# VH-VL binders against AP-3 complex subunit mu (apm3): the designs that were tried, part 35

Target 1, 249 residues: AP-3 complex subunit mu (apm3), of Schizosaccharomyces pombe (o94669r175to423)
Amino acid sequence: TNEFFIHVLERVSAVYQPNGKLAFGTVKSDMECKCQISGMPLLLLSLRPGTKLGNVRFHQSVNLKRWKQHPDQIEFIPPDGKFTLASFQTDFATQKSLPVVVEAKNKLDGRFEVRIRNTGKKSVENLKILITIPQALKSVTVTEGNYIFRASKYTHMEEGILEWSVKKLAWTSPALVLTGFLAPLKKDANSTEESSSYSKLEHLDLQYKLQGSTLHNFKVESLKMLNHPDKKSYKGVKHTIIAQNVSFR
Key: E = the ipSAE of ESMFold2; O = the ipSAE of OpenDDE; V2 = 0.75 times the mean of E and O plus 0.25 times the DockQ between their complexes.

## First folded at step 14 (VH-VL; framework fv_disitamab)

Design c73 (from c72 with heavy chain Y106H; at its last look DockQ between E and O 0.50; V2 from the best seeds 0.00; counts 0 for: pae O 2.4 > 2)
Fold by ESMFold2, look of step 14:
Structure c73 (fold): chain C 249 residues (1-249), chain A 121 residues (1-121), chain B 105 residues (1-105)
Amino acid sequence: as target 1 above (249 residues)
Amino acid sequence: EVQLVQSGAEVKKPGATVKISCKVSGYTFTDYYIHWVQQAPGKGLEWMGRINPYSGGTYYNQKFKDKATITADKSTDTAYMELSSLRSEDTAVYFCATEIGYFWRHAFDIWGQGTLVTVSS
Amino acid sequence: DIQMTQSPSSVSASVGDRVTITCKASQGIDSDVAWYQQKPGKAPKLLIYAASSLQSGVPSRFSGSGSGTDFTLTISSLQPEDFATYYCQQYEDYTFGGGTKVEIK
């Protein structure tokens, strides 16, 4: 076979507002490759002109002199098989919105409700929703997926993390819903009748994977073999977004 | 589609009582607090108190503790505020508002249209 | 009780002006502040919650900032429909600021 594969992974750690606007965060990207080209190919990878690779670290085979003169071109002789060609960061201001949106509400009877929706054009994979629960949890129901409650081992408050897992959130699906019920707190002896038995839940984190999408204008324009200009090879480019520390405020 | 519809304007004599209603639609009445807010003519907004329609529990601004009584009727999805021993200084527009319990948000999300109470000698 | 000192009490401004309204809490309240717009004869309308988060349907020319005791509402380019009275509110004991009337001059 005479093939070269490039998988661009964008790992997101971010805080979003409920309307989907990014408040702050980082994107760490890796260019993971697999070389199935025989011989010792001298490859030139060209990126979209003007591409900025922040804090870039290259594989040892990269010609750093060429990159310094032409920052959107990466010249290298790949090792056989899998390797990481580059690891880098990109600026916050050019990022597109992420497709998973959340609505989360507390109710006065100790019920809480979390609704999730995919507003994109691609299915979201391996979705996990993490909810900090500061008191005892009576029950949970979900419209889809599984849940687990991981109680703290060393607290007398029965607090913990509720994890809701959904293998696939299709862009065509209706909103998925988790409903939970808190057990009431024991009231103080001097408590007024208006005192709440339920803490307000305020924090929610997401993790997921999104295939075939990118947050940036990053694009592989071409891949050429400089030492065999007439030889043809297959170029495959894939993009994956990995949301790994995404929260809402 | 959430709506809070208040009862109409009232004209009362000093010493009388008035009971203002706030009918809720578009969500389950017992899910969220109902708050009451006074706005005297030409003045700003002043929070008066709230009710938990699920439990019936109330919490009042100290200024209004002896003036206002807040209740809720689950059968009609209606909150009420009764003002007693009315004086000319109680002339104001009175609003009800709901506080939806979003995880990351404290706000009076939906307001009634207001009820003008006029106290005239 | 937490007092909310809102300043100024009124602003005379023209369309296109940048308008800044401040609220100062008598003690720290983290970011637990909302901002409302009220037009004469109408109920207040929520603009900003959690000090800086824009309510759905509110134009992006409105913004909020601050944490702790000092909070700001900014209208970046005043429009004719923005002439109104604005209130801040804190949620530890629900007190409102005194209001700021934004007027045409």
Scores: ipSAE 0.580, ipTM 0.834, lowest interface PAE 1.2, mean pLDDT 86
Fold by OpenDDE, look of step 14:
Structure c73 (fold): chain C 249 residues (1-249), chain A 121 residues (1-121), chain B 105 residues (1-105)
Amino acid sequence: as target 1 above (249 residues)
Amino acid sequence: EVQLVQSGAEVKKPGATVKISCKVSGYTFTDYYIHWVQQAPGKGLEWMGRINPYSGGTYYNQKFKDKATITADKSTDTAYMELSSLRSEDTAVYFCATEIGYFWRHAFDIWGQGTLVTVSS
Amino acid sequence: DIQMTQSPSSVSASVGDRVTITCKASQGIDSDVAWYQQKPGKAPKLLIYAASSLQSGVPSRFSGSGSGTDFTLTISSLQPEDFATYYCQQYEDYTFGGGTKVEIK
């Protein structure tokens, strides 16, 4: 068998603004590879010209000298089987949108609303929203999916994490909405003249999976076997986006 | 459309009291804070205080604590600011504003048109 | 009380110029900063919230940056409609900067 597989796995860490706009984000990418080539192939992976791999860590098989001269070219002799060719980080600040947009509102009467939209053209899978609840939760409603409230072990404040799960969010789906109601705070917070009856939600995390997309301008243009240029070694590059620790602050 | 409409300009003598109104429309009045901001002629913006229309709770800039009294009427979706013991230094445009509700924001999204209060002998 | 020192107080610029306005907090703030535009006789308009996020409808030539004590508003290419006074505001005590008047050169 003479096959080489590349799977670019992108892990997104992002901070959303309350209106769903990106405040800050990074993409951590791993080039996961599987080599099923007999012998000792010398491979050259060519990236899109101008590609910059930030904070890149290479597999030990990578010719660093060549990379330094040509930062868009990765020359290596792959080991057999699965390995990570490279890991790198890219800033997401220049990106206009993430696959999922979140809008979160906090009302003065204890009500809160979280709205989630798929902004892409592909379905988002395994969407999980974790909302830190700072006080007692009275009620929750969701337009789709299921929710679980995990109470904190602390007895004084019924704080916890509200987990909202949606198996699939199609790009054609209307916005998903979670509405909740917080119980009034027990009068212990005398810190301001205005006794805020309700705490503010300050954090939520989104986790989801998106296949076949790239968030950063990363593209593999070609993979060549230098010692056997006539031999086709791979069929393509698979991309997967995993949004993890996408926070709302 | 969210709108804050303030009452008209006022001319008062020193020592007098004036009450300015800010009528809210386009959203649930009790959902968000109403703020008041002072701007003296040719000067910058200064935050005066806020009210929670739901609870009635108020929070003031210390500078204006004895000058301004902020209230809200849920039945009319109107916030008020009363200025007492008016002096010439109180001559300014006063704005009401609201934070229209996303988490963690304390920016003023919507503003009233402002109310000029002139204090003159 | 947190003070916001805004600089410069005024700037003369031409259309197409890059304009930078700075606000310095007297102490580190955990909150972000908002930026407003005010034209004569009008109420302030929110431009940027959370230090860098543009309000809906705000042109992309406006940008915000900063953290801790130093915050910046940048107009990449000044347009005729951008001549106005700009204010920063911190969220903790709602303190405004002193304002920056952007005038035509």
Scores: ipSAE 0.076, ipTM 0.628, lowest interface PAE 2.4, mean pLDDT 86
ESMFold2 (binder alone), look of step 14: mean pLDDT 91; pTM 0.941

Design c74 (from c72 with light chain A50D; at its last look DockQ between E and O 0.55; V2 from the best seeds 0.00; counts 0 for: pae E 2.3 > 2, grease 19.3 > 18.9)
Fold by OpenDDE, look of step 14:
Structure c74 (fold): chain C 249 residues (1-249), chain A 121 residues (1-121), chain B 105 residues (1-105)
Amino acid sequence: as target 1 above (249 residues)
Amino acid sequence: EVQLVQSGAEVKKPGATVKISCKVSGYTFTDYYIHWVQQAPGKGLEWMGRINPYSGGTYYNQKFKDKATITADKSTDTAYMELSSLRSEDTAVYFCATEIGYFWRYAFDIWGQGTLVTVSS
Amino acid sequence: DIQMTQSPSSVSASVGDRVTITCKASQGIDSDVAWYQQKPGKAPKLLIYDASSLQSGVPSRFSGSGSGTDFTLTISSLQPEDFATYYCQQYEDYTFGGGTKVEIK
């Protein structure tokens, strides 16, 4: 076999406002490769011109001198099998739309609502929503999926994490909705004329997987074998976005 | 559509009391705070206070604590603000407003049209 | 009480100009700031919330920035309909800035 596979994994860490606007975020990317080329191939991976790899860590096989001269070119002699060619980090420079958007609301009577929509054209897989509950949870209703509430008991207050799981969120699916009720707070101190009877939700995290998409303009343009230009290597490139620690506040 | 509709303009004598209404429609009345804001002629905006229509709890700007009384009637989806011991300085347009939004949204999304209260001898 | 010092109190500008309005909070308030537009005889209109979030229906020429104590409203290219008075507001105790009147030059 004469094949070379590249799987670009993007791991997202971001904080968004409840309306979905990015506050700050980073993408950590790994170029995972699989080499099934016989011999000692000298490979040149060409990236989209102008590509900048921030805080990049290269596999030991990478010619750093060439990269320094041509930051969009990675020359290397790959090992056999699987290896990580490069790892790099990119900060969100502009507003990037995540595959899912979240709308979350607090009501004065202790009700809260979380809405999730797929804004892309592909299904989001293994969607997990972690909602921090600042006080006792009375009830929860979801349109799809399952939920588990893990509460921690304190002397006078309960808090916990509400985990909402959806196996697949199709892009054609209507918005998913979680509705919950918080228990009233025990009045400990009259600090204000209006004592808040209910805490507000402040934070939720999203975890999900999306195949075949990229958040950044990272693109492999070509892979060439420099020492055997007559040999055509088979290249497969895959992209996966793994959303982790995507917080809404 | 969410709307706050306020009562009409009032003309009062010094020392009198006036009660302004703010009727809410387009959402559940008890879901969000109702705020009141004063704007004297040619002047800026000044927050007066708010009410939690669900609990009835109120919170006032100290400046208006003795001037304004804010109430809410759940049966009519209407918030009220009563101004007592009216003086010429109380001549202003008064707005009701509410915040409807996501977590931590305290901005006033929806406003009433305002009510002019004129205090003159 | 948290004070919001808004500047300038007035600005004369022409259509197409970039206009910047600033509010300084007397203490740190994170991003809990809103910006409003008010035209004569009308109620204020929310433009920006949470310091930098654009309210639905508001033109993209409006933007907000800042955190902590310093906040800015920017109109990238002033339009005829933008001549109005603008106010900042903080969420902690709902104090408004003094306002900025944007007038035609």
Scores: ipSAE 0.421, ipTM 0.728, lowest interface PAE 1.2, mean pLDDT 87
Fold by ESMFold2, look of step 14:
Structure c74 (fold): chain C 249 residues (1-249), chain A 121 residues (1-121), chain B 105 residues (1-105)
Amino acid sequence: as target 1 above (249 residues)
Amino acid sequence: EVQLVQSGAEVKKPGATVKISCKVSGYTFTDYYIHWVQQAPGKGLEWMGRINPYSGGTYYNQKFKDKATITADKSTDTAYMELSSLRSEDTAVYFCATEIGYFWRYAFDIWGQGTLVTVSS
Amino acid sequence: DIQMTQSPSSVSASVGDRVTITCKASQGIDSDVAWYQQKPGKAPKLLIYDASSLQSGVPSRFSGSGSGTDFTLTISSLQPEDFATYYCQQYEDYTFGGGTKVEIK
């Protein structure tokens, strides 16, 4: 009891070129708090001096007049329990890189192969790899985790999304591999053109989470209780990266 | 490391036939297309055709359809291009190249060193 | 088949210059264009694929752009090792552009 917790959830959406260069991306950050301080504390959260939270939305308890005068300071009286103190959005191009690297190849026999590796210093959790499949699958083999094929309800019975789920990808692990085999396409009886029995797969998406921050210069410097200035209840800031829409094309 | 090694230079008389080899190493031979490209002296690159080494299926540039025959031998991991009824204008460097099949790219990723074929009397 | 018209056929340039090479397709080809560098007596080397994606190990001074019919290769600051012939290629039926020789001076 009598503690205040701050958890910054950083939701990343990004599009990468195949060479690993970021085409564009955004980070949506939510400062999720839990207040276990008794009474009605008046809190002042100070960020690194000069910090600006562009396009920020605050909890209703925030003193907006103070924030406008001092954009690196957030004064508020928290509700008890869990609440969102602030939500803000940043350009991912100016932030730290994501640690999951992918290599994906098509083979002429209808096989395709997806390799994933963690280049960071923290385990990646709840990894999901989504592969757009334009034709029927014969089989899938994975070195770790589980898969499911989710057929499209709006196009064709054979098209859909192959979902590969991995609970944990350790930073010391060798690359994990999915190998899939496509079923051949039926050739049109009226076609005289040479065609492959197998479409080239061209897209995939990633989802995952890990402990850590993408925010390059963001720091909570202090949290002070203005109506009890000699008490300290702040326990630090936890950051979680949620990669929710990371695609390659 | 992927490598395409071609046979050595050839000197031929008009009307002869030549068969150029392209030996693949560093990947499973049947996984990717092998393409052939002509470069006449002082000229640019011209695509001749490709083979699917898994199926044996071929696709040719119409200009070369009656000149070139592309084959693949799975037992030796080698693609071949045979040029028939050679004429002096067939004098060129001939390259093989492979297309690796990455999801998000179309390109000739790795090239052989080239084979000079000279046709003269 | 799809013709790739590449221009200029040659360019004379100094080290440090910005060099721009263009290819125009005879019909729309989305972004299915690759660019190659070739030095005398050597095989071509892939520089750019998918119109704008840089091949691994290629210096960042090379860049590609374009979609549809008009495509550009740019060398932002020419280096001595960049004097070579450059080719575009489209992937609908694999035709190459005529080439652009980049020469010293």
Scores: ipSAE 0.440, ipTM 0.780, lowest interface PAE 2.3, mean pLDDT 87
ESMFold2 (binder alone), look of step 14: mean pLDDT 91; pTM 0.942

Design c75 (from c72 with heavy chain G101T, light chain A50S; at its last look DockQ between E and O 0.67; V2 from the best seeds 0.54)
Fold by OpenDDE, look of step 14:
Structure c75 (fold): chain C 249 residues (1-249), chain A 121 residues (1-121), chain B 105 residues (1-105)
Amino acid sequence: as target 1 above (249 residues)
Amino acid sequence: EVQLVQSGAEVKKPGATVKISCKVSGYTFTDYYIHWVQQAPGKGLEWMGRINPYSGGTYYNQKFKDKATITADKSTDTAYMELSSLRSEDTAVYFCATEITYFWRYAFDIWGQGTLVTVSS
Amino acid sequence: DIQMTQSPSSVSASVGDRVTITCKASQGIDSDVAWYQQKPGKAPKLLIYSASSLQSGVPSRFSGSGSGTDFTLTISSLQPEDFATYYCQQYEDYTFGGGTKVEIK
């Protein structure tokens, strides 16, 4: 079997403003490979011209001299089995936006609302929304999925994390809505009458998986066997985006 | 669409009282604070006070504590500001505005068109 | 009382110029700072909230920065429609800066 598989994993860490605009972000990418080629193949992976790999770390098998001359070409002799060919980092600001948009609103009566929408063209999988609750939570309703509230008990205040899980968010789905109600803050004796009776949501985190998409202009154009040009290797390229640290603040 | 519509211009004599209205539409009136801001002719913006339409609680700039009284009517989705003992120095455009909270966001997102109050003998 | 000292009070600039406006708080503020644009005869318009966050629909040539006591509004390339008066505001007691009038040179 002459097969070579490439799985590009993009791990996203980002902070968004309340309006959904990206404040800053980073994408860490790993080119995970699986080599099932007999012998000692000399491979040339050609990337889209102009591709820049920021802070790249290569597998030891990579010809660095060639890469320096041709930064869109990775020459290497792969080991058998699974290995990481390259790891690199890029500024998310220069990349495509994430397919999920979140809106959160605080109300004066203790109500809050979180809306999440898939703005892409592919389904988002294993969506988890972690909402930091600054005070006691009275009630929660969701349009879809399940929620769990994990409270931390303190002497005078309860806080916790509300975890909202959705197995799949289709791009055709309307916005999902979580509504919650916060318990009133215990008035300190020195509080002015008009002091906010309720805390505000300040932060939420998103976790999800998106298959078959890339945030980068990174594209594998070809894989060639230089020492056996007559042998065709089967190339499979898979892309996965993992939102592991996406925060809205 | 969220809108704040204020009452029309007023001309008053010194010592008089004036009450300005700010009608809210496009959102739940009790969800967000209503603020009042003064702008004297050719001068900057000065915050006067706010009301929590839900609780009725008010908070004033100390400068305006004795000058302005802010109220809200839930039945009409209207906030009011009454200015008492009017003086020439009270001649200004008065704005109402909403503070819409989006996460930990503070901002006057929507403003009324302003109401000119002229105090002249 | 927290004072917001805005500078300059006025600036003459040309189209394409970089304009920087500063607000200095009399003490460290934990609250966010907003920036507004006001044109004559109109209500103020929110440009920036939370020190650096742009309001929806605001051109990218506007940017905000700062923390603690020093905050800045920057217009990277002044456009004809940007001639106006700008105000900063802090939300601990909602104090406005004195305003900066951006005028055509």
Scores: ipSAE 0.529, ipTM 0.755, lowest interface PAE 1.0, mean pLDDT 88
Fold by ESMFold2, look of step 14:
Structure c75 (fold): chain C 249 residues (1-249), chain A 121 residues (1-121), chain B 105 residues (1-105)
Amino acid sequence: as target 1 above (249 residues)
Amino acid sequence: EVQLVQSGAEVKKPGATVKISCKVSGYTFTDYYIHWVQQAPGKGLEWMGRINPYSGGTYYNQKFKDKATITADKSTDTAYMELSSLRSEDTAVYFCATEITYFWRYAFDIWGQGTLVTVSS
Amino acid sequence: DIQMTQSPSSVSASVGDRVTITCKASQGIDSDVAWYQQKPGKAPKLLIYSASSLQSGVPSRFSGSGSGTDFTLTISSLQPEDFATYYCQQYEDYTFGGGTKVEIK
């Protein structure tokens, strides 16, 4: 077999405004490879000319001298099977958007609603919505998916976490909705001012996967076998965005 | 369409009482706080207090706690503010506003048109 | 109570000018500050929430910044419809700033 596969994974932690505009974020990227080329191939992976990989760490087989002279070229002798060729970090432009948009409201009777939409052109997969809840929870209803509530004693934290899981959020779907009802706080008999029986919920995080999209102008231009220039091998390149911790402010 | 519609202008004599209404439509009345804001002629905005229309609970700016009484009527989706013992310095426009409570924002998103109360002899 | 000191009290400016308005809180607060525009005879209109987030339908020439005690509203290129009075508000106990009147020069 003479195949070489490259999977570019972009792992995102970000804060977005509710309208989908990026406030700030980080992208940690990996080039994960699978080599099915026999022998001891000396490979040259060329990226789009002028590409620079920020704060990069390479597999031990990479020729660092060549990379320092040509930062868009990676020369290496791959191990058999799966390995990570490079790990790097980039900033992404603040005008770029991830496709999952959230609207979340508190109501005075202790209800809250979380609405989530896909504004992109591709399905969002393995969506998990994490809601921080500082008091007991009476009930939860979801239009799709499953939920688990872990009270504060099970989180090892001051507050409980409500986890809402949705396997797939299609780009054609109407908004998905979670509704919940907080159990009221007990009021102290010594209170001298109006106090709410219900905390304002303020924190929500997302995790999900988005196939076939990228946050960079990163491209693999070519893969050459330097020690056997007449031989050809198949290459395949895939891109995945993994939103690890996406919040709103 | 969300609206807050206030009662019309009032002219009162010193010592009188006035009750201003704020009718809510376009959302469930008991979901969100109703706030009241004073604006004296040529002056800035001053927060007076709020009501929880679900519970009837109130919270006042200390300046107005002996002047204003805020109530809500769930059957008519209407909040009220009563001003007692009116004096000339109570001449102002009075606004009601909603606080729609998102996880990530605090804002008076929707305002009534205002009610002018004039206190003169 | 938390006092919001807004400055300047008035600004005389021309169409196209950059206008900056500040609010200072008497103690540290979260970024829960809103900015409102009010035209004569009308109710206030929300422009900015959470110190820096633009309300839907508000022109992008408006922007907000700040945290802690110092907050700023900026109009990048003043338009004729922007001549109005602007107020900040903090949400710990709801106090407004004193207002800033933006007037035609």
Scores: ipSAE 0.474, ipTM 0.775, lowest interface PAE 2.0, mean pLDDT 86
ESMFold2 (binder alone), look of step 14: mean pLDDT 90; pTM 0.928

